VH-VL binders against UPF0178 protein Jann_2168. Designs and how they scored, part 13

Target 1, 156 residues: UPF0178 protein Jann_2168, of Jannaschia sp. (q28qc7)
Amino acid sequence: MTDETRQGRLILIDGDACPVKEEIYTCAYRHKIPVRLVAASYLRHPDHPLITMVMAGDAFDAADDVIAEAAAPGTLVVTGDILLAERCLEAGSVVLNHKGGAYTANSIGAQVATRAIMADIRAGLDGQGIGGQKPFSKADRSAFSNALETALRRLK
Below, E stands for the ipSAE of ESMFold2; O stands for the ipSAE of OpenDDE; V2 stands for 0.75 times the mean of E and O plus 0.25 times the DockQ between their complexes.

## First folded at step 7 (VH-VL; framework fv_ifabotuzumab)

Design e01 (from a10 with heavy chain S104G R106T; at its last look DockQ between E and O 0.04; V2 from the best seeds 0.00; counts 0 for: pae E 7.5 > 2, placed apart)
Fold by ESMFold2, look of step 7:
Structure e01 (fold): chain C 156 residues (1-156), chain A 125 residues (1-125), chain B 107 residues (1-107)
Amino acid sequence: as target 1 above (156 residues)
Amino acid sequence: QVQLVQSGAEVKKPGASVKVSCKASGYTFTSYAMNWVRQAPGQGLEWMGDINPNSGNTYYDEKFQGRVTMTRDTSISTAYMELSRLRSDDTAVYYCARDKGYSGSTWYGPYFDYWGQGTTVTVSS
Amino acid sequence: DIQMTQSPSFLSASVGDRVTITCRASQGISDYLAWYQQKPEKAPKRLIYAASSLQSGVPSRFSGSGSGTEFTLTISSLQPEDFATYYCQQYDSYPLTFGQGTKLEIK
């Protein structure tokens, strides 16, 4: 950590279903980087000068549009939504998933295809899904925090 | 074809300031960071700092004690480095150098793929 | 700050010789190391990035190796155009730092 951080950097959180908000805030405080928490409606957040809540409304893709419009070189986006990640990569952002994995242009295509196939299968099973989610562990949260720290130190 | 063309040689007295320009062409100026590196006569290379041309964000090596200012004008794809309170040991060739850092989420790191031709700054009485 | 130390500082060699230049980092830098060639009164030219990745257009007689703290640039058979000063540069941590240089001379 340093007192001399790059100013004008920005973290954008896709706030809908983000499990690592606290980890993001903690890292942002250390680096003095503003955070924009974007969601369809109000989300509880710290009352802190670095944190800004943006309510995008319930319109189709409104939160995604707000995030993608703000994405630029020097920004970092945290999202689990692979289609939003693609838009933000095109805008020049660094994009991380909730475990700290980086989205890249090459990996996006494969992940989108897999997700589309699974969605078709789930719809055909009378709404019953296939597969499941694993809960976030303490190790998962630590891994995300470390990845975010590294990414922000390198962000211009 | 990527090119970085720097302003011409400067002769300055101690205590003055110098501003060196670096005009970029052949690529999207705001997509790559710009670095400044200097080289005193007969000496090695010394990194001074960088700027993100999109945001204007800068980071400077502490050894310049706040004497350096890096700026840019995106409308003419030009980066600037200003060094104030010049001393005789600031006599050097000053280079601009492009790096990529992140491209999207891919880390390339700040190594320098293109360099300007250099600008000689001489500080003497 | 990460200090980069090159060895040797000066090297005399003949056309056709195999030469090696080493670069030592004061702490581990993984493979975040680049090599540059600089001829008199010219800007540096990058030869290698990521310790061993050869830049497009650089002759295959140049190679790099190493990781952590010890790195090597090798020229397998010197050509007349290879007489220059060579620099390593770490890009693991700010501030970015260069080695002091290795001047490669005829003889």
Scores: ipSAE 0.031, ipTM 0.652, lowest interface PAE 7.5, mean pLDDT 85
Fold by OpenDDE, look of step 7:
Structure e01 (fold): chain C 156 residues (1-156), chain A 125 residues (1-125), chain B 107 residues (1-107)
Amino acid sequence: as target 1 above (156 residues)
Amino acid sequence: QVQLVQSGAEVKKPGASVKVSCKASGYTFTSYAMNWVRQAPGQGLEWMGDINPNSGNTYYDEKFQGRVTMTRDTSISTAYMELSRLRSDDTAVYYCARDKGYSGSTWYGPYFDYWGQGTTVTVSS
Amino acid sequence: DIQMTQSPSFLSASVGDRVTITCRASQGISDYLAWYQQKPEKAPKRLIYAASSLQSGVPSRFSGSGSGTEFTLTISSLQPEDFATYYCQQYDSYPLTFGQGTKLEIK
């Protein structure tokens, strides 16, 4: 859409393992914000002018690079990858995780550090899965929807 | 049944602050955004902002940025709107209004399905 | 911001009349429009949402139509209790905005 008030706004979805795509589409329709779904391979998505998909291929971090390159002020990125979030924040994007938590410039460093520590621990434990990820709950979905709405209202 | 009950009328001097409360009952307080709308005497409705009672996140109309603070106490299902640096043109009836928002997985939108009875705020020297 | 312009600002009519109030948006808002009725010293009451959906409990003489930038509230046969002020409200984009209102008076 060519509305001047919405020009430059864009939602970038890290499509691989995103559990809240439908919520994003619904909210995007209301705010008339274009959505770019990025994934390694094709994913089913609504046939709508506001929604486009980019297939990044199977190369390592290909999807991440595509998202990071598109990240800029006025964009909102939805990702669960802390490293990608960091790149997008540096580019000036608003970044949300799947549970509605916002990554911020002030907190991302600590989170990246924690991730690194945990990665080292996991590497030392020879692949012994330390604690299964808690399944994505209805409460998480609700929290994300609320956070997304708030973020889009503030996105300029 | 859903009910929103607001605090009583206030009389303030210019430069003062006013805090209006809105107690909600008959529904899950944290599941619906709360809006504040004011109406000057003989004038139309003016949206001020909203708060998500679950997260505490707020959005204010730019006109009120820096002067309005919306908060909530989930333990008593009460929303608050504080307006500071009051002026004569802040004289109005202030309403809290519940946001329809989501029902299930369907987004209906931020239109208002329930209203408080209104709180009259008079600012005079 | 999206500006909502109602017309007319004042309307005089008689019981039994067909009344039409219009609301224009400064930009396209799809069907994200609500109509409210307000009586003196009372809070507004929602009549219509999604431009044309009648709120439960509202008399069938009320109807809404329109999409995009032009919207209409119609009262097919005006009743004594319908004399009030009516407001449209868009919820397509933030900040939320109202029309300036239409006061419906007895002729």
Scores: ipSAE 0.040, ipTM 0.698, lowest interface PAE 3.9, mean pLDDT 90
ESMFold2 (binder alone), look of step 7: mean pLDDT 92; pTM 0.936

Design e02 (from a10 with heavy chain S104Y S105G R106T; at its last look DockQ between E and O 0.02; V2 from the best seeds 0.00; counts 0 for: pae E 11.7 > 2, placed apart)
Fold by OpenDDE, look of step 7:
Structure e02 (fold): chain C 156 residues (1-156), chain A 125 residues (1-125), chain B 107 residues (1-107)
Amino acid sequence: as target 1 above (156 residues)
Amino acid sequence: QVQLVQSGAEVKKPGASVKVSCKASGYTFTSYAMNWVRQAPGQGLEWMGDINPNSGNTYYDEKFQGRVTMTRDTSISTAYMELSRLRSDDTAVYYCARDKGYSYGTWYGPYFDYWGQGTTVTVSS
Amino acid sequence: DIQMTQSPSFLSASVGDRVTITCRASQGISDYLAWYQQKPEKAPKRLIYAASSLQSGVPSRFSGSGSGTEFTLTISSLQPEDFATYYCQQYDSYPLTFGQGTKLEIK
């Protein structure tokens, strides 16, 4: 079977700690959009012509750099890293977090600032973890799927 | 052997809701997408949507968006399709159908290999 | 949405006849096409997938061909049990869509 892809569109997955990869693969097929999974090391993924993987290595921010370099208008990036999201937005990508929230040019600055503040607070607390992230819920998964579908329909 | 057994016939009034069940056996329920297809009397087949039993993720045909809800109970290997705000033109046999084309982790294509026996839903005033 | 148009909608034939049903897609779907057989008050049964691959257990008198936008289902020698309604289905793109069906009747 030969699978036709739509030119100019690409989904980039920050593969490290991504809980919604399966949802992405499903949607990618439905919309005939190629997927590039990027991670430090090999991750199991479907054997399909639309899906490719890039192993970035263990260097600091290697995966982030690979994703940011590929980011461009017509690409959709899925990541939970706010700093990476900022880089991709600047490159013209649509960026979603794992809960279906869209990073925007208008909101990303405030989020980056908040992250910086929290980092300072954490540094002051000698690495004592300020409250654990809420576990990824079924509701979060549904919200992401809906957001992804909407984003892909709009992706040019 | 793979078997899909659906719930019994339903008679509903316009404006009501109907929920059809599809119990799967003979395979790993969470490894295959479940589809719903309906057929009005004397008419052709119409795909409604699918659900990933593992994640619960769904995709609905736009025609049914806002009226259809597909769910699953993995503990009993059962898929559900609920259709609300029923109209007379919703009268049909509703089928669940397993997607052979996608075993989660490997993609082949969404064509159907096993079907339920069908559930007749009649909507009349 | 991709529209699937079958022809003819109705076909009368005799046992032993060669029968051909066509399915046309509104856009290119490569070989992402399946054929189903449905008998009265029964669920559809898959005959062909990937346009030309015969499902295990299906008689060799059934064959599928085509790619892109034009597809055909052929029954080389019609048997009594072959009188039924046939549907094509594309799975190139969502939403999944079926042809309107071809009812094959005894002449």
Scores: ipSAE 0.056, ipTM 0.695, lowest interface PAE 2.6, mean pLDDT 90
Fold by ESMFold2, look of step 7:
Structure e02 (fold): chain C 156 residues (1-156), chain A 125 residues (1-125), chain B 107 residues (1-107)
Amino acid sequence: as target 1 above (156 residues)
Amino acid sequence: QVQLVQSGAEVKKPGASVKVSCKASGYTFTSYAMNWVRQAPGQGLEWMGDINPNSGNTYYDEKFQGRVTMTRDTSISTAYMELSRLRSDDTAVYYCARDKGYSYGTWYGPYFDYWGQGTTVTVSS
Amino acid sequence: DIQMTQSPSFLSASVGDRVTITCRASQGISDYLAWYQQKPEKAPKRLIYAASSLQSGVPSRFSGSGSGTEFTLTISSLQPEDFATYYCQQYDSYPLTFGQGTKLEIK
């Protein structure tokens, strides 16, 4: 390990639904920041000293609990789960969604309040996706990579 | 665990109708579109349409418009596909498949993570 | 409708071979492409979404690439259990459409 890993920075991945694992690994290698990939069961990952796979087991919310308990100042969490994001923000983490959007207390509160109104956006829309939104793309990967770089600089 | 369990095989005569069920478990039924895909013997996969189980809204491929009806019963987490005025070329395995759609604040698009086991429908005189 | 054309329709290869299957779209679909494996008398199983994103539990010998109109599925070292038919599927627009399939036989 190097002096940069001694600064206590850590990336936590909510692994079950993360489409940007490769982008996270690439960034982690550049910055020499350890990554903890957390999921209910095994996920394939690089054999690299910076990457640790954590299998949380079958208990309800076990993976979320592992992530939230590890969250602290100096950690960055990647998740699409709004309830997990709220817990991690309270613990002092920086939290990004899969498109690189930063969660904030204001944005999480609004999303929680509108959850029932969002029911139709979960079911998809004909020919144009939900509300005119296009599916996850390479542009979204690039946006995430840029946001991750920015967020990591703010951790220190 | 997400599971889709379909009704059993059916044998029908031309001109009849068939209704195939697909019972979902292990997820919030109303949060994901249910799709129907069929496969004639020795042929490829053919998308038939989908249903938004929350609203009940449907979209059908034009070739099935007027013959297909997709419905659901949210109280038992079950989707249905009914095909009427059956022809011998409707002989196929019919699958239900869950759309990935919107998940974790991100639109992923309509591709299929989970499939039912298939229901064989045979149309013969 | 977006037509999806796979090649080859039939492929015979030996265990250990590197195999590539291609899928062409009749118009640009960005990277909105999924790959499925179907074994005889079984439902399809998704291998890949977003052209290159591998599903959990799929062996690492499978990989996908491409964007726009040309896509590939690669099996880096063919195994006996990879005998199956493979389908691509676009999800750029409705109606959703599949390629005609590629039947892979192991010598």
Scores: ipSAE 0.000, ipTM 0.546, lowest interface PAE 11.7, mean pLDDT 82
ESMFold2 (binder alone), look of step 7: mean pLDDT 92; pTM 0.935

Design q01 (from d01 with heavy chain N54D S104D, light chain D31S D92N S93D; at its last look DockQ between E and O 0.09; V2 from the best seeds 0.00; counts 0 for: pae E 21.3 > 2, placed apart)
Fold by OpenDDE, look of step 7:
Structure q01 (fold): chain C 156 residues (1-156), chain A 125 residues (1-125), chain B 107 residues (1-107)
Amino acid sequence: as target 1 above (156 residues)
Amino acid sequence: QVQLVQSGAEVKKPGASVKVSCKASGYTFTSYAMNWVRQAPGQGLEWMGDINPDSGNTYYDEKFQGRVTMTRDTSISTAYMELSRLRSDDTAVYYCARDKGYSDSTWYGPYFDYWGQGTTVTVSS
Amino acid sequence: DIQMTQSPSFLSASVGDRVTITCRASQGISSYLAWYQQKPEKAPKRLIYAASSLQSGVPSRFSGSGSGTEFTLTISSLQPEDFATYYCQQYNDYPLTFGQGTKLEIK
C-alpha cells in the first residue's frame, strides 16, 4: 500500500514505558500520520507503512536524543519524561503525556522545577520510594485518546 | 448488509433543539466512526463533525461548536446528533454517514461509504 | 480550512457526451479526495476514493485523476442515469470539506 502521508506531520513515540501505543496507532491510521516509535531496543509494533521504529541503543539518553533531534514544528511527541518534553517543546513540537495532558511553554518550567525538587528529596531519602505511581486507569486511557484526537486534528 | 436508518422528519421553532438518531446494522458499530453531514435546500453538502462510537470521542466543525452534541448508544448501535438554539438557516436534510477509516491494517481514509436516508429538519416561526 | 472549488457549477450535456468536472483544493491534499454522486431526494453515493480508485460496483465509464490541488472526474460516455449532482470531498485534513457541487443536467 502506497498511501502518501501529509508532508511534515509526524508522531514520535517515546517507546520505553509507553502505555498508550495502541491508541496512538489507531489515531494515526485515521489521520494518515506517520508514526516513529523510538526505543532502546526492538519493540513489537504493527507491520504498517505508517509505522517505523528506531532502535536507539541502550546508551544513556540515546532514545531521548533521537526523539529530540526529530522534534520540529508539525510533529507530535508522546512522552512521560518532562525533560524530553521540554526539549521537544523548544523544537516546536506538540507534546502530550500519557494521560492526555499537554506540556506547554508556560507550564513546562514549573514542572521541570518540581521534578528537580522531587529528585533532591528522593536523593535525600537514600532511594526510598516516595510511593508508587498511580496505576494507569481506563479513565486515563480515555483522556489520552481524546486529547490525542484533538491534537492531531489541529496538527498542521 | 450495512444499513443506516435515521429518525423521521422534524419541525421546530427557532431557539428549540432537535435530536436526530441513526441506527446502524450489518456491521460492528464501534469499529467505524460516524459522521454527520447536512444539506440545506438546494445547497451543497456540509460536514458537521464525527464521533468514535467506541471511545465516544467527538470532533465538531468550528461552525457548530457550542451548538452540536454527538453521542451514541452502543447497546443499540445508534448514533445521535443534537443541534440546539436552532435558526432558520439550520433547515436542512441531515445525514449520518459511516467513515471507512482504517480496517485490517489498511488505510482507507475518512470518506463515507454508507449513508443514512436523511432526516429533514425544518426550522420556522 | 481547506476550501474545495468545483467547476463548473452547472453543466448541460447530452447522452453519449464526454463530461469532465474539476475540483481545486486551496492547498495540497495529496490523493485524499473522494467523489460522490447525488440524485434528487437521495443520499450521496460514493464513486471514487483516493482520487482515482473506482468504488466497487461503479461503472467503468467513471474515472478520477489528479493529485495535489487539481482533480478531475470524467464520465467517458454519459448515460441517462448519470444526470445528477456531483461533489468532491477532501480528507487530507480536518475539518472535512466538500466542493460546492456540480449539477449535471440534460441538454
Scores: ipSAE 0.017, ipTM 0.670, lowest interface PAE 4.3, mean pLDDT 89
Fold by ESMFold2, look of step 7:
Formats: structure tokens, C-alpha cells, sequence
Structure q01 (fold): chain C 156 residues (1-156), chain A 125 residues (1-125), chain B 107 residues (1-107)
């Protein structure tokens, strides 16, 4: 990869519970865009110069803080965490969920309010909610890949 | 089998609006973007825009911005395209087309694997 | 916008001929190009994606090549059922754009 092909674009992955890491890597290789995989602890990832693993540690929101500090115009963030999504949108990033839905300032406000209410209920009921990673279908992967390609082409 | 079935032909006067429907079956409707493409008589294909059926987010070609609205109803797996302030040069066959997505074995991108049968819209006085 | 220009716009050829249709992009589009066949009164059908990958069920006489700005669709031995109009479409950037079409008539 050379400087004349690098545009300063960056993909930030909220690595905790991201089911589409392989789809992100494949797209990043083709577009020559660096990827930063951020998680509390080590995650398996390809040994590739475009892929960087950042271990943020177990402190509350440490991985979110790393991602939000790196978010800027020209970055794309993949996360299912709507509170992190709001922070990244404020910083100027494009933000996608794991099924390829784009977060917007107008829609994220409603989603944040919904999550806050559900989090209050969760804390009163069981402390951890449903638990585990939801199944992720072949069609879900296709939809995400389509949305990621579209978003990267419009980035900046 | 994937199938896209569109609403029937329409005849409209200049200045009116038309709303074309596209009912999807044979796949998970919310997992693939739906595109709208038109073709004037004897002419080529012209992309109008798309919608993500899960989020409802849209992206329109600038030529149609302000006149086109794309929506969907996920409960009946149906996408809609509405074009307002019709002119005679809007006379065309309007197609819905499913975006293949990025799941193909070698390449990703918004290209169209399944098309509806087309809806003829005629705009004349 | 990325303009797609096909040549020729019109082509007449005999059964058995090798036919070549070209498509040029106004900007580099890597290999993000699809080819479609449209027969009269029917919706288009995808033949090729990613510049050179054949869709399932497409006869092997069809092939695609090219990258960057110049692309070619080739029919190695023309058959009577290949009478149609052919379109290229780029999907490198929005808006998505098509070539103006190549109408192929069998002599």
C-alpha cells in the first residue's frame, strides 16, 4: 500500500460482539482502508498490515472511549452500541450497525431513549439481560456487506 | 425463489403523482436494498435511487431529489416509489431491482440480481 | 457522477461470429462493473458481475474482462438467442450509472 492510495480513511470496529468482522476485513482489503479492531481483551484477527488490534482493558467503557476518541470525519464506525454510536456521530463519523443500518442524529436520539429504558428494566430483572451473541444469518451478512460498501464509497 | 411483483400500468396527466409498488417474496425482505430504475421508450436504463428496507434510509439520484419518495412496508414485504409533479419525459417503464449486496463469493457491490416485471407509466394530456 | 460510455451503440453480426462490446468509465471503477442482457419487452438479466465473473446459468460463450476504465463483454460464438440490448453498469460510486446500451442484431 502507498501514500498516494491512502486517503486517511479509517474503519473502527467495536470488537465486542461484532459478528461481521470478516466482512469488514474483506471490504477494507479491497479499498485499502486501515481497520482498528477495538475490544476490552484480545480478539483473533488476520495478520495483515491494514488490521490493528487495540486492547482497551476491562474498565467500564474503555473500548468505547478509545473508539470515540479516534472518531472523526473520514472514519467509519461499526457498532451495535447506540450510546457509542451517538458519540461517534457527534465526532463526525459515519456509523453502521451490524446489519448495515446507518445511525443518524434524529433516529439515534429515539434509539438511545429506548435503550436507556430497557437498560433500567434489565438492571431490575436480571443484571445481564438475554446474554450471548444472537445468530447472524447469511442474508444479514450480505445486507451488512452491501451497506458497508455503500458507506465507504460515500465516506468524505 | 426470489420474485418481485410490481403494480399495474398507470396513465397520468402532467403535474400528477404516481406510486408504484413492488412486492417481494422468496427472501428476507429487510436484508437487501431495493433499487428503482426506469427506462423511457426506446431508451436506456436510468437509476433513480434506493432504500434500505430495514432502516428506511434512502439515497436518490440528484435528478429526482425533491420529486421522488421511496418507502416500504416491512409487514407485507413491499417497496414503493412515488414520483410527483410528473412531466411527459417521465413516461417510462419503472423497475424495482434487488441489490445483490456484498455476499457474492468474489466481489461486493450494489448490482441488481432480481428485477420486477416493470410498471409502465404514461404521462400525457 | 461516473459516466459510462458503450461502443458500439448498434451492432449487426452473424451466427457464429465473435462479438465484442466495450464500456468506458469516466473515472476508475476498479472491477465494480456488471453487464446485463435485456430482450424486448423483458426486464434486464444480469450476465456478469465484478467485471469478469459469470452469473450462474450464463453460457460460457459470454465472458467479461477489464478493470479501471475500460471493460469488454465478449460473445465467443454468437447464437440466435443472443439478440438483445446489452448494458454495463458501474457500482463504484453513487449515483449508480449505466452505459447507454448496445443493441445487437443477428444478421
Amino acid sequence: as target 1 above (156 residues)
Amino acid sequence: QVQLVQSGAEVKKPGASVKVSCKASGYTFTSYAMNWVRQAPGQGLEWMGDINPDSGNTYYDEKFQGRVTMTRDTSISTAYMELSRLRSDDTAVYYCARDKGYSDSTWYGPYFDYWGQGTTVTVSS
Amino acid sequence: DIQMTQSPSFLSASVGDRVTITCRASQGISSYLAWYQQKPEKAPKRLIYAASSLQSGVPSRFSGSGSGTEFTLTISSLQPEDFATYYCQQYNDYPLTFGQGTKLEIK
Scores: ipSAE 0.000, ipTM 0.461, lowest interface PAE 21.3, mean pLDDT 80
ESMFold2 (binder alone), look of step 7: mean pLDDT 91; pTM 0.929

## First folded at step 8 (VH-VL; framework fv_rovalpituzumab)

Design g01 (from c03 with heavy chain E99L D108S; at its last look DockQ between E and O 0.02; V2 from the best seeds 0.00; counts 0 for: pae E 17.8 > 2, placed apart)
Fold by OpenDDE, look of step 8:
Structure g01 (fold): chain C 156 residues (1-156), chain A 124 residues (1-124), chain B 107 residues (1-107)
Amino acid sequence: as target 1 above (156 residues)
Amino acid sequence: QVQLVQSGAEVKKPGASVKVSCKASGYTFTSYGMNWVRQAPGQGLEWMGWINTYTGRPTYADDFKGRVTMTTDTSTSTAYMELRSLRSDDTAVYYCARLGRGYSYGPSYYFDYWGQGTLVTVSS
Amino acid sequence: EIVMTQSPATLSVSPGERATLSCKASQSVSSNVVWYQQKPGQAPRLLIYGASTRATGIPARFSGSGSGTEFTLTISSLQSEDFAVYYCQQYNNWPYTFGQGTKLEIK
């Protein structure tokens, strides 16, 4: 079967902790962009020509290494791991978090990303005592889908 | 790769102080908080507190307030925990543990990497 | 503080068999539960977070379930290296609190 995807485009999913895989698949189908799901072990995924899975193995951070190695201009990475995001950004990838926020060089740095996250943690300690634990909402999913659509349209 | 390497074992007298170090590598030090957890021999894990490595602000467990001080040296990516007025029941292995980040149903902060531990023995 | 209670204190299971460890919270902690494995002379190792998400590098035989106040760690087929002490921890509320641990030993 001939691959109808645009040459050079690829979506990389950090599969071990991704709540928006279905949204990614749906969008990928529309844009005819291949998706590579990367995880330590097997994860259920659609049986579709555009969807492939790489099992990185049981080594710690193996999945991250696989994703980072595949990261390049023309790829879009979906991850909630800031360290992985940084590596992928350096490689030239577009990187989205699960809520549709784009990681940038500035957002990865301690001055922005760390400040925000640590502030939330501190607020939890000083307030109700609830950590930065917020359920992933429908609004979050919608925001991600919109961001993904926009990112894919720009992806070359 | 992420590594937390702690200082060596300590033997102290009651009333003395001990300062344990935890050198971090393999990641941006100021992007993750650092926790301290101890474990008495044959016992469970006890959270002592954590420090915001970006702001330098510590938060201590109630049981250790006034007796513990957590600090960092960002230039060396090292976290420190000082425990004062040591007692025999402070004998334990002390761990530093990074406040990691994950995502399942939302942002999650748990202890994803641990130091190898530092045995502190308090005996007369 | 939220009290995490693990049961049983000691669990004796044969290699190849299924092990089920329980953790109960004194109040709802949503799905904000993490499991650690600790072997003698070693630091704890992250196994599961978010109650049911395996950490990177953790074998598929480990699984977590539960929400609210009841949580379970399951090892589907015990390997020799799985015999250790397992701790649950909640990270829903500060201070984070640990269970007292379950020792998984060879039957």
Scores: ipSAE 0.026, ipTM 0.618, lowest interface PAE 7.6, mean pLDDT 88
Fold by ESMFold2, look of step 8:
Structure g01 (fold): chain C 156 residues (1-156), chain A 124 residues (1-124), chain B 107 residues (1-107)
Amino acid sequence: as target 1 above (156 residues)
Amino acid sequence: QVQLVQSGAEVKKPGASVKVSCKASGYTFTSYGMNWVRQAPGQGLEWMGWINTYTGRPTYADDFKGRVTMTTDTSTSTAYMELRSLRSDDTAVYYCARLGRGYSYGPSYYFDYWGQGTLVTVSS
Amino acid sequence: EIVMTQSPATLSVSPGERATLSCKASQSVSSNVVWYQQKPGQAPRLLIYGASTRATGIPARFSGSGSGTEFTLTISSLQSEDFAVYYCQQYNNWPYTFGQGTKLEIK
């Protein structure tokens, strides 16, 4: 990550269950980096020239396909979906999870197992009607914000 | 038992090349990146670069860019570092070091296991 | 590039005493600091990562602390095998950089 590689930067948000959208927007405004918020359906977002909402529709993995096809060197992807993260890494993107952890190709195997466990938890919650994800703490949000700033400095 | 076993010491003349091997065992080779670090006699540690063992994509430190090539052979769980256009000040012990894992959501780029080192002597 | 500066260059102490080694970063590295021990003729050994987490098998007499730009490694009740060179390394920013080392020797 150098000053020479920050031009043409783009942030792609996997909007499904992303708890750090505000942190991403704040960083994007500061650095004047366009943001593409991608989700199956409409998500409320700021009316701002840097923020673009992309509705991918309800087709299986349609939002993932939109993100993966846009991923390229100079892009940063925020997602909790490890399989999507693998596709984006292959395309040359920097990829962060919602807590600011960077995905690497060497760690994907362990993170795929973690993703499968989280998918099972989500499916169980739907079938049980028991409440959703725990809200992010101030510490979690600060950690993500710091990781995002660092990742933007590394962006090719 | 994680183990990194490097090839033996080498003596080279200025202008030659050297290729050091690092055989990994006791873990899934493609799950961890491999770094190369050198240490000149009586000196500190100098990071040379690393290779993603899953994709084969290397990243080189600026001081070595253009002279170093890092590769892997996943069928033998072996990483290689080749340093070209050797100079007398390239005399050093060369280490491979495994890039450590972080927890699943955090960065983790420290070196948890090291090879025994390979002495490369460049004499005029 | 982040410069890591260790002090002192050499620390002479007696067995059984406490040693405190310092590492300073030229800019914030959060808690992304690791400490290694290196004995003559041997590869470095991971001691502490994340500034304060002991690696597997490291005795409790080794402790690390600090965040931001200033970090310490403390060795309580020094043992004879603890006399070695100690390196800090930051892993917050590429390229990863090492301090120049602190030699811990018998007084």
Scores: ipSAE 0.000, ipTM 0.456, lowest interface PAE 17.8, mean pLDDT 80
ESMFold2 (binder alone), look of step 8: mean pLDDT 90; pTM 0.905

